# Ledger of designs, part 154: VH-VL binders against o27280

Target 1, 266 residues: o27280
Amino acid sequence: MDSMNVPEVLEIKRIVEESESVKTFIFSWDFRREVRPGQFVMVWDFRDEKPMSVSLIDPVRSEIGISIRRVGEFTDRVHGLSEGDLLGIRGPYGRGFELMGRDILLVGGGIGMAPLAALADEATARGMRVDALVAARTADELLFLDRLEAAGVNISTCTDDGSCGFKGFAHERLLTLEENHDMAAVCGPEPMMFQVMRILDERDVPAQLSLERYMKCAVGICGQCCLDDTGFRVCAEGPVFWSQELSRVREFGRYRRDPAGRRVPW
Key: E = the ipSAE of ESMFold2; O = the ipSAE of OpenDDE; V2 = 0.75 times the mean of E and O plus 0.25 times the DockQ between their complexes.

## First folded at step 7 (VH-VL)

Design j24 (framework fv_bamlanivimab)
Fold by ESMFold2-Fast, scan of step 7:
Structure j24 (fold): chain C 266 residues (1-266), chain A 121 residues (1-121), chain B 107 residues (1-107)
Amino acid sequence: as target 1 above (266 residues)
Amino acid sequence: QVQLVQSGAEVKKPGSSVKVSCKASGGTFSDYAISWVRQAPGQGLEWMGRIIPIFDTANYAQKFQGRVTITADKSTSTAYMELSSLRSEDTAVYYCARSTYDFGSGYMDVWGQGTAVTVSS
Amino acid sequence: DIQMTQSPSSLSASVGDRVTITCRASQSISSYLSWYQQKPGKAPKLLIYKASSLQSGVPSRFSGSGSGTDFTLTITSLQPEDFATYYCQQSYSDPWTFGQGTKVEIK
């Protein structure tokens, strides 16, 4: 029995409304249990558990934050909670991002900016130069822009509808950015990440990609983590993978697995 | 394909306990939740509870709280349901069933063949 | 607990008929509803999950629809092997609960 597999019941200390559909829930945290950007926790509302990326890591205030987008019944229930209410938290799980070099690029789509916001905080605290490409369908779905700006991050935005920044997709915007970076970290919809990875590979920029579906692999639940067309499962302890690891996976960016293990197009 | 194979029929006296087993074969046991569902003669389906073996956690319907215990042995890929203080109204077929970890989808795609438990005085 | 009510409790039909079974939840369950088929002496078989997704290996004559509190299972052209009892089940919250069942009988 591992203590990480037993949920701690924690009080919601503060709730930040990030957008109409996204809230960050903040908890006191004992940093003897180390948390790194890119890791996730299991959030338990005493009915269901869901993996959620850690979006705030603040050892000075002894707090962590978990950003949750309203997408279904579990997240609707959690969004109905108030400061002072209780949630079960266990973890952290998974491998986090590795920082290397001096200049880094973050590419985030929608809620994928949550783990990247935590990474941006660490990178800027280490004195690194951070460029962030923040992508969403519309301007109101762009997340953490004020937090990134306050940290000194150089921000580029793109929206599918052109309501903020470049009109188009993340990979189209990336092609217009002239700078090369020592590394990149990418999190968002898998088709977006696939296109971004290809451009970064061509530029010889090592990339780390965070895949939501592989969060279940990191905790030993691999129903949605089939890594090839034969259905063979390999878990390299996600959710963060280097681009070299993902280049071996033919279904990355093309197919996903549903809960029954069937191959489904994106 | 994964199959769930249950232990054989049981005849029990009122006040005793019964322990039914459910062995997974042909697939990974730890990737799934296992629920127990019973059906009294001529009646509908009633969910009793589930276990998530990888998390070593079980949840029960309030009606059975205190009488039912659901456990799992990962080394043998076997789940168990023990029901105590048996009454004649506990006479039923008891099924184990698998669900994937969709954290709320909760559908049961693979079922055991059922175990008939008869409680008679 | 969430109560699931099926209608009708039984129906008589002929091969080739279109059959519709309704399921109502006592509160909103979004799309977290499954449909099962049970033949006498056998374990239930999953037909539909998440309200409208057809389980692999299930004939396309079966379909599910609905969201919130009202759900429907439709069999477009009833076959001899379809005479069975059908159950809806919610997984929105614990305890998971089933409807009382709808028995589809030969006319």
Scores: ipSAE 0.000, ipTM 0.403, lowest interface PAE 17.7, mean pLDDT 82

Design j25 (framework fv_bamlanivimab)
Fold by ESMFold2-Fast, scan of step 7:
Structure j25 (fold): chain C 266 residues (1-266), chain A 121 residues (1-121), chain B 107 residues (1-107)
Amino acid sequence: as target 1 above (266 residues)
Amino acid sequence: QVQLVQSGAEVKKPGSSVKVSCKASGGTFSDYAISWVRQAPGQGLEWMGRIIPIFDTANYAQKFQGRVTITADKSTSTAYMELSSLRSEDTAVYYCARSTYDFGSGYMDVWGQGTAVTVSS
Amino acid sequence: DIQMTQSPSSLSASVGDRVTITCRASQSISSYLSWYQQKPGKAPKLLIYKASSLQSGVPSRFSGSGSGTDFTLTITSLQPEDFATYYCQQSYDTPWTFGQGTKVEIK
């Protein structure tokens, strides 16, 4: 069998425009390489390789989707591609989300809704009650609302500017929601995730958070993805962590690291 | 080769608590989670929960929520399972077993010898 | 919780026989299925993990197959030491759950 560490050159089967800045690239996938919500793949444009979370998992059609926000040189080049063009895909890698109980709360900010959309599909297929809090800076940056609605998810929205739903931040909106859940899954900007985690901890709701920063190597040769107090590596032991794991990390919610490994405030 | 060595058999009265230990010998907890699995006489295997000692994180099966506590002492490489409010239905052999904490890797490759817990008046 | 159902609950076999045990999950668990062997008075022993990967030290006569909801453990030429109870276990979602067990007895 082919090693998962060798990139497969795959044809872009379809492209879905999610917003002005986000596209989902859909590929045929051989499900002998299993993939779960919360896992990521390395996307290679024949010049640079970057980690991207899987946002669609469809074994019936034998397809996966990868949602990419346009934020820099690599993503600009990938956004310029068309159906029929080729990309290298390696993986999947990392720890995916675990589902437990009957009820789940999803809290997603911006592109962080991408892995949570795949999780929502899985949770609804299992008969779980799914509530999603979808947050963004503006209405145009809210992602996957149509897909979540089609899946039967109960949706609450918030935008920083008040252009859709609650006016304010995700954690402020969460404080107005009183429903209990057996678990939560959270993905978005780290400061948002930190505030949401604190509220869920107060409510005794176990939460999994996807920490997708600086995954330079998916095969375990890169030590730069370490978190301070624990020494564990995001690419090897994440990107999904339980809230109790992250509560031990002083860096979480306060600092990030640049490509040289230096601390940079949020 | 790592071995998991459990504490000895216990006979307990209904309503009491039992605390079973599981010590790693010839190895370490550093890359593993420790799961607890029980087996009533003549019955199958039942997963109770696990702890990931390096993260101090424990997860439990819902039917034991509120009665079971799984802890670990990293300095002695010893995991503990405490079960409270004991009933006759808790009579079983209790196993600790090492599992990985990566998604989908909850297969248990090293098992303790088992601790018989009998609940009788 | 994911329910695991094994078939048969027991079987009688002779040394040299090909033995097949099946395990069905109440929902898709991808390939996150393990098989264990348990002898009387002993702890379980891991045979197969991730549906088809043979654990180090386990004889090659043991093999696993399947994905999704349906899984099979095969013993191609039963040996005297193989008379035991066999359990499947899913590690796709917590709580981890086991099948009820299949007892392989001497005919």
Scores: ipSAE 0.000, ipTM 0.435, lowest interface PAE 14.4, mean pLDDT 83

Design j27 (framework fv_bamlanivimab)
Fold by ESMFold2-Fast, scan of step 7:
Structure j27 (fold): chain C 266 residues (1-266), chain A 121 residues (1-121), chain B 107 residues (1-107)
Amino acid sequence: as target 1 above (266 residues)
Amino acid sequence: QVQLVQSGAEVKKPGSSVKVSCKASGGTFSDYAISWVRQAPGQGLEWMGRIIPIFDTANYAQKFQGRVTITADKSTSTAYMELSSLRSEDTAVYYCARSTYDFGSGYMDVWGQGTAVTVSS
Amino acid sequence: DIQMTQSPSSLSASVGDRVTITCRASQSISSYLSWYQQKPGKAPKLLIYKASSLQSGVPSRFSGSGSGTDFTLTITSLQPEDFATYYCQQAYSTPWTFGQGTKVEIK
């Protein structure tokens, strides 16, 4: 258990450019420490530590991948690294996705496709039929379409601007889909996840949703990554939650919290 | 209206490779998948694989994995299917066909005219 | 792989007849089934998609029905140009698979 809380310094084996703003960093991994889709690791650049979802889990090559979007000082520094450079990795942490049934719907927005790409690999390896609804603002921000297609995943794309596939939002596309799935997994901006969850609940499709935004308290500030009404801590109870658990959280999809703990609208 | 125009008939020796082209006329591949379907003399239709040019990634039927390569060149609106290590059993008409890649939209609405490939010594 | 089985493998009919062809999937494919017509020496032509949607330009005498594992193509008043081989195809999961074909021959 102690090994999970101590950063291991790993060499960047390979870097994949996923888009102008997203890179996947690939490391050798000892799979005696099991990693499941939906879990995250703490990435340490020897100055700051940030949580990142695991986007590739490859026991055959003994590799994991971590996909990072460039959004601030830490991620800018990490994006400047090259193959052969070192990063500290601590984890994995959190509750992963559970698979059940014979078919699954994945609904991902932006970087939220990262944990869903790993889940798609596992689901297809188990012989499940996988449908992926991939949403982004523009075509250039759609992620992992090549990996999903190569894995035999059925893909539908949505862009806000109509540059690839359905013009509109993921929940609008979902409303035009007549068939239901045995389960769903959803990851992306909270407003998107909330709308998708409501539709799936109405159709009685069990869904798991990943709340990656709340992972910041993994550095040991007890109780700071809580959902209202239930007291769930994303680092301990999440980041993956069943839709039934989230249906009792009035904050989900409506509000976020600032550094002072105040509710602010999305 | 979009048409798919395929390269001409080929006669190949066992062990060689064949590369068949499929060019879109009156449109582009960007919003579509291009599948390759073959039909041996007197037999039914057999799907070999597809490429979605916008993803630049192909998916193949397991039977053909390792022998078939499907590629696309968006600048010329042309898809290619290359089949290696040819055997007499590969003698067939090879079709390219267009579909959307959305859920359940794997129906092929536009077909090429077919390319006859004969493998004989 | 999903196996598609058509019945009958061939049938003889006269102009004006009602023709019914069935297709059965080895597992549920929802409504993700298409029907194609193929004439000798020509490429297949799409007739029906998503089990019951008529492709643009296809005569209304063609119709499709079914869901899950059992599907039917119906031609309500057979015309001379309808003598051909018909194939069903599942678009539920890759690899996409076709039925063995049903040859509609003149009586």
Scores: ipSAE 0.553, ipTM 0.778, lowest interface PAE 2.3, mean pLDDT 87

Design j28 (framework fv_bamlanivimab; at its last look DockQ between E and O 0.90; V2 from the best seeds 0.00; counts 0 for: pae E 3.2 > 2)
Fold by ESMFold2-Fast, scan of step 7:
Structure j28 (fold): chain C 266 residues (1-266), chain A 121 residues (1-121), chain B 107 residues (1-107)
Amino acid sequence: as target 1 above (266 residues)
Amino acid sequence: QVQLVQSGAEVKKPGSSVKVSCKASGGTFSDYAISWVRQAPGQGLEWMGRIIPIFDTANYAQKFQGRVTITADKSTSTAYMELSSLRSEDTAVYYCARSTYDFGSGYMDVWGQGTAVTVSS
Amino acid sequence: DIQMTQSPSSLSASVGDRVTITCRASQSISSYLSWYQQKPGKAPKLLIYKASSLQSGVPSRFSGSGSGTDFTLTITSLQPEDFATYYCQQGYSTPWTFGQGTKVEIK
């Protein structure tokens, strides 16, 4: 990335429809700029800029992918774009995941599976065993099952409605799984992550969790990304944190803040 | 118990394709993955790939990538393996076999009877 | 790909003998190893899964042990119907791979 933090205007090379609400936008990328799983970029549609996790890192094809869920006006506009259209990209930013050991657990909820899909690619390429618990509200919202299976990942699913795999939440499914892991990586809705973290902590499995809290500045020069208790800046010191660090944060899994900074219960 | 029943023997010309079927009898395969394993005359076992029908996903050994396609028809509980651009070294018995697909999977407990495919000019 | 190597490639034994077959993985596969029996002209039959778990319906004279890279299949009190080729298989990661096989001949 430019040292001035200026967005680079890139052409959308390919669009993959992951679900009715999620698309992956693929761009040519110069890998002289390192990108690691768990890092994010700022996506600029020439009106607004939002942080998005990198979901595909492919040095062989010289491509990165950015997966975007339709949740508001910005993402609705981006979903309306076509191959050949332009977006501004700046980054990457943030701390990526660290891989250790031989046997890895991934727990992803909804769009949280996006950064974990990139991690799965790297872990499997290194010869690690990867077990992925993929959670969603319904079968149609389960993401990246084809990529994970193609990469050699062992997949378990859970859906709230029971339409694919275990009927229930990720933490309920995790309680029924007995496999040992050297580490875990977790990304998804904060209440899910909190419950999963508690189980992994009880099992003495070190876990890394990706927090996509409100971010107004991607370079860590503002206080909007700070967590309670620790003073960590999500965009500078995160978004990936070890579970040991998050166990000291009062707000994790309990409440969030609206754009005005007010506490809102989960 | 569930049984896997495969289609009959095939004789094919080099350069053609073959499609072998594997039907689950006595149960559905919604909780299972279906693997395809081949064995050339006098040789050992070689895993080609698998499909997990409930995810509609398939995974292939690199040696066969680009030539093999594994599909499943959930309504008939039938899996298919199609191998294209056939060569004489593809002469083998082709087996389908089931496994569970969750984290504890990794072994095949029920096997089809095998389908002999001969590639001869 | 994980390479599986069996030893010996073949052996001959008398009915009632104790037979041991070994399997070595090129990297640690934890306990994700299975053993299969194959008779001429027939499909393989699962004997042991997860290194040491006996498949339902398989005689108790068959047992498996090991973890990591080194695994053993033992047949106690060998019977005439045990004439077959035995294969180990790793299920740790895809592609799943098999050993080259061990042919057991009953004398």
Scores: ipSAE 0.668, ipTM 0.823, lowest interface PAE 1.4, mean pLDDT 87
Fold by OpenDDE, look of step 8:
Structure j28 (fold): chain C 266 residues (1-266), chain A 121 residues (1-121), chain B 107 residues (1-107)
Amino acid sequence: as target 1 above (266 residues)
Amino acid sequence: QVQLVQSGAEVKKPGSSVKVSCKASGGTFSDYAISWVRQAPGQGLEWMGRIIPIFDTANYAQKFQGRVTITADKSTSTAYMELSSLRSEDTAVYYCARSTYDFGSGYMDVWGQGTAVTVSS
Amino acid sequence: DIQMTQSPSSLSASVGDRVTITCRASQSISSYLSWYQQKPGKAPKLLIYKASSLQSGVPSRFSGSGSGTDFTLTITSLQPEDFATYYCQQGYSTPWTFGQGTKVEIK
């Protein structure tokens, strides 16, 4: 077992309330351990362990941020924590995003904006033009808008109820946009990603998409996150995939497997 | 018709601060961004920064970082630009201007009438 | 920051003349280029956005062209009300930057 597979007990340095349901937990980080946007860590609250995307990478302050949405028992416990409390963090794991070109499009839905926010920071630091399509059900669920604006990101918003920006889904908004990009990074609900990928493929825009699957080991051993037909392990070969890779994945946008290995629809 | 109306001319001493207001009417304030652009006498245009009121966050040119603060009051559809530590070189006409904040919206289609700020001892 | 360079800084023309103003960006800005007209004592007025899109209410004698780094504003037939200073502005990335301006004077 590699030392990186042992959870390091870290103190929560600060907590940022992103929305009613999302908090970002900030930790001191030794950057001798490299971390890239799109990679994930396993968060351990000493009872259970869950994969979480890194949403902040700050080498200057020697900090990382993990954004967590309240969705169940584990996240409920974590959201109950305060600054100064402890969590176990192991990782990072998985393949992160690769940047190329000058103009990048980010398409994020809900908590899917977490890894994209980190990517936006890296892209802007490299002098890239960053366009971010931020989607959510309602205006109050839109994430990281202030961060993105401060970084010089061009933001377009869409909400299901029309409370902010375009009324509709991300793929619908994307169809109304005429701007071309050298590459795209996508993260959010899989049905959204599926539709967005199709549009980007039609436009010949290279795209990377971050998938979410049930992960247990995070090291490619248990197979819980294997994608049908390809054998891709989301924790090892992903979670970031190129659109060409996902085109080979039959289950993408259609179904996932639950902890018991059963097919469940999106 | 969308209009931006700015506050009146200001005369300030070096080292002091000035706060200019820009009130929007005839449209939805939350759908747009407000930029501030200044023009020294006989000189060109200089972009200072921008705020998207709905996000309540501003972006500034590096030249003015730490010295300028752009804010917005959504309830009154008014944007503000405060410039501190004024110098003689800050003597200029200051404009507020409207833009959308979506992709491709890096242009300003509606402008205020301008506010003359004179910094002198 | 992206530097914008206009040419010429000033020009003299007569009513009815064809006037061309160029703007060069220090790096590619795709089509995110706008043109403004400013008269003395007045705020700038948007003429062209996205390199070639004519702003509503602007006469058709104004046109814009270009992409990448080189852009052009053209007035096909100069009118008396067109004597003013013109500015290009890149909206590709913040901070937004302007050209130094081109003053169009009466010959």
Scores: ipSAE 0.667, ipTM 0.866, lowest interface PAE 1.1, mean pLDDT 94
Fold by ESMFold2, look of step 8:
Structure j28 (fold): chain C 266 residues (1-266), chain A 121 residues (1-121), chain B 107 residues (1-107)
Amino acid sequence: as target 1 above (266 residues)
Amino acid sequence: QVQLVQSGAEVKKPGSSVKVSCKASGGTFSDYAISWVRQAPGQGLEWMGRIIPIFDTANYAQKFQGRVTITADKSTSTAYMELSSLRSEDTAVYYCARSTYDFGSGYMDVWGQGTAVTVSS
Amino acid sequence: DIQMTQSPSSLSASVGDRVTITCRASQSISSYLSWYQQKPGKAPKLLIYKASSLQSGVPSRFSGSGSGTDFTLTITSLQPEDFATYYCQQGYSTPWTFGQGTKVEIK
């Protein structure tokens, strides 16, 4: 059995409070196991195991960061942990983002900014111009703004309530922008990603979008992360897909499946 | 009708610090980034860094990292630049300048009048 | 850091002349180039942004062109108030950087 398929028990080195509902957990990491922005890990709290995106990839300090929003029983328990406590981590898994060109647009909603923050660090380190559209319900829920600014990312914000930046949805703000980009990377609520993908397609901007689906094995065997009508496995062929690949997926933007496999609306 | 008004000229000793203020009036301070640009006598312009007040976060040119602190007070619509460990080559006029923090914000459309800082024994 | 090379360093011209100033970036900066005018003892004033867009209140005799690495500021018919130093500035990547300036002097 590969070392990537067995959880490694790691000590929480540092905890960063990103917002009232989001914390980033920092671990020491041996980068002989390469990690790419857009890949995910399975986090095990010794009772349950959930997929989480990597938000910090720092080979120089030998650290990774995993950002977790408090949304349920598992994440409530993890948020209750302290520095020095233990978590199991297996991975990384999945296909990460690919960078191309010199100008990249990032569009992130809520916790979807986590993998995009990691991508932004890599893109700026490569000398690319990075524009980021950061969306949330309120100003207090906008994530990673300090990190993005310090890296030289050009930030535009959207809030549902208008408390910071453009009042409205990310795709509405995107329609008002005239800037041209070589590519885009999109992660957030699936309805937002669908709307953004449509606009980027009309502008002939190559786009990669990161999907989330229910997972158990994370290695493509159990079938729990499969997309309807294509057989694509989010844990193996994704979670990052090109917009052209997603144009063949009927469920995208329309519904999701619960752990029992039942179809539920977004 | 946005105006940037800076604090007055200063004379400083080597090794000391200077803190220059930049007060915004007319329009919303939090809608913009504030940059600091200096110009030594008879020389060109040099960007030092910027702050986006609504994010309370700054980006610094590497040359000044560790010596410059840029801050903002949203309640008074005032940005500050503090330069420490002053040397004679820091003698310059220091400008604050405004741009949007959005995707087209790579230019500075409103400038303060400048603050002359002289570093002399 | 992106280096901006401005040419010429100075020029002499008469009222009514057509003046051309060039700016070259050390790498492509797309159209993220602006031009400023500065008179002695005064702050710089924005003339052109996004390579070719004229700032509000700037006379139409000023124009900008270029994309990528090579950019030009043109003054079609020089006026007495146009004798100043002109700077280009890239806004593509921080740190933002300026050209060394072009002093336009009366002949």
Scores: ipSAE 0.385, ipTM 0.732, lowest interface PAE 3.2, mean pLDDT 88
ESMFold2 (binder alone), look of step 8: mean pLDDT 91; pTM 0.946

Design j29 (framework fv_bamlanivimab)
Fold by ESMFold2-Fast, scan of step 7:
Structure j29 (fold): chain C 266 residues (1-266), chain A 121 residues (1-121), chain B 107 residues (1-107)
Amino acid sequence: as target 1 above (266 residues)
Amino acid sequence: QVQLVQSGAEVKKPGSSVKVSCKASGGTFSDYAISWVRQAPGQGLEWMGRIIPIFDTANYAQKFQGRVTITADKSTSTAYMELSSLRSEDTAVYYCARSTYDFGSGYMDVWGQGTAVTVSS
Amino acid sequence: DIQMTQSPSSLSASVGDRVTITCRASQSISSYLSWYQQKPGKAPKLLIYKASSLQSGVPSRFSGSGSGTDFTLTITSLQPEDFATYYCQQYYSTPWTFGQGTKVEIK
């Protein structure tokens, strides 16, 4: 039905401050509209509409959560809202993560831990063993550690500056972790995801990666999202992709596209 | 063929700062990390830190905390290492070196010619 | 920080000799170790990466072995151009650290 494409005006039931720059907004949700980890919604503040990943899926409490990092005018306005205020929500959209096997590795960078936190909840509910590598530039930017611990996840951390856990990048920390996972899910800055993907490919671990930049295209609005070298239309398949789909894309992790469609280095 | 070309020798007074450049040619600058390694006269090699231009971030050895800054200008394919509050024990040859930042990153296959920095009063 | 210790610190050898240099890490570094050659006044040159992989253009008389904490560099049939200082380096964990060096001198 068309109800998925019409914004519902929902009350902000609870706000969780995840860090100085990240808040999770929690809404009551009717789970007759299925939501899966890795999917996103369009958030409407009655002036502008932006895609946001779903970070909490709780059918027991009939709630979803949406984690938002403060990065611009829209997110600044949304961060100024309080419990009881209203937002428009449409969706969910996009391809969710697929779970297989008994052991899963999650690798998240910064806000990329948001969709992975929802995935961790589902994986643990299914009885899977979950290992999470949580990466950020500094200790203050590590997200969802308390939620992951409460879910029974085995947590490793790394920070670029060494302020928490392993000193270095996610892919460097990954080299020191056990290689015996049935699958992996990865979300974070594109250069991080590219390096992690290459290691997982070498280890023959199937990985799914979530690409923030393709969320707008996943709703079919632009219809012109296409990855370099493949002619593949990511708007039809995203934001979650298997590593095999991304391994053939020359621009992944190396180049982005400017508004004119030109390749520019990260 | 990739080359790294460094700026010329410098003589500095204690307490001053020095900024050494490393320009890459022949290859994609964004595909690599640039490390800075120093060598005091008659001594061994000491890693100072690196920058991965694609990540727009740098890692440093803790010994240099607060006085080393490594930057990169992707438009000119040039990496920089700035060392402040210079001491006589900072007298060394400073090398830039390239590594991949993917699986197996950290070995350095292309090196600059070195920049001699002398700290004397 | 991971400490790298080389043995010996120096050795004297003749052309045609077999030379073995060892490198020990203070903790396991898997196979993430490289070997470099340095001549006076020159930048280091990569010889071996990932413990045993020979860098392109490096003569086959150079070989590396080992894993975990113990590693070796072997030079079979030493040549005049091989008299130099050799360094091991771990890249398992930042900061990257080097051994103190082994000087191979003419006997």
Scores: ipSAE 0.006, ipTM 0.442, lowest interface PAE 13.3, mean pLDDT 83

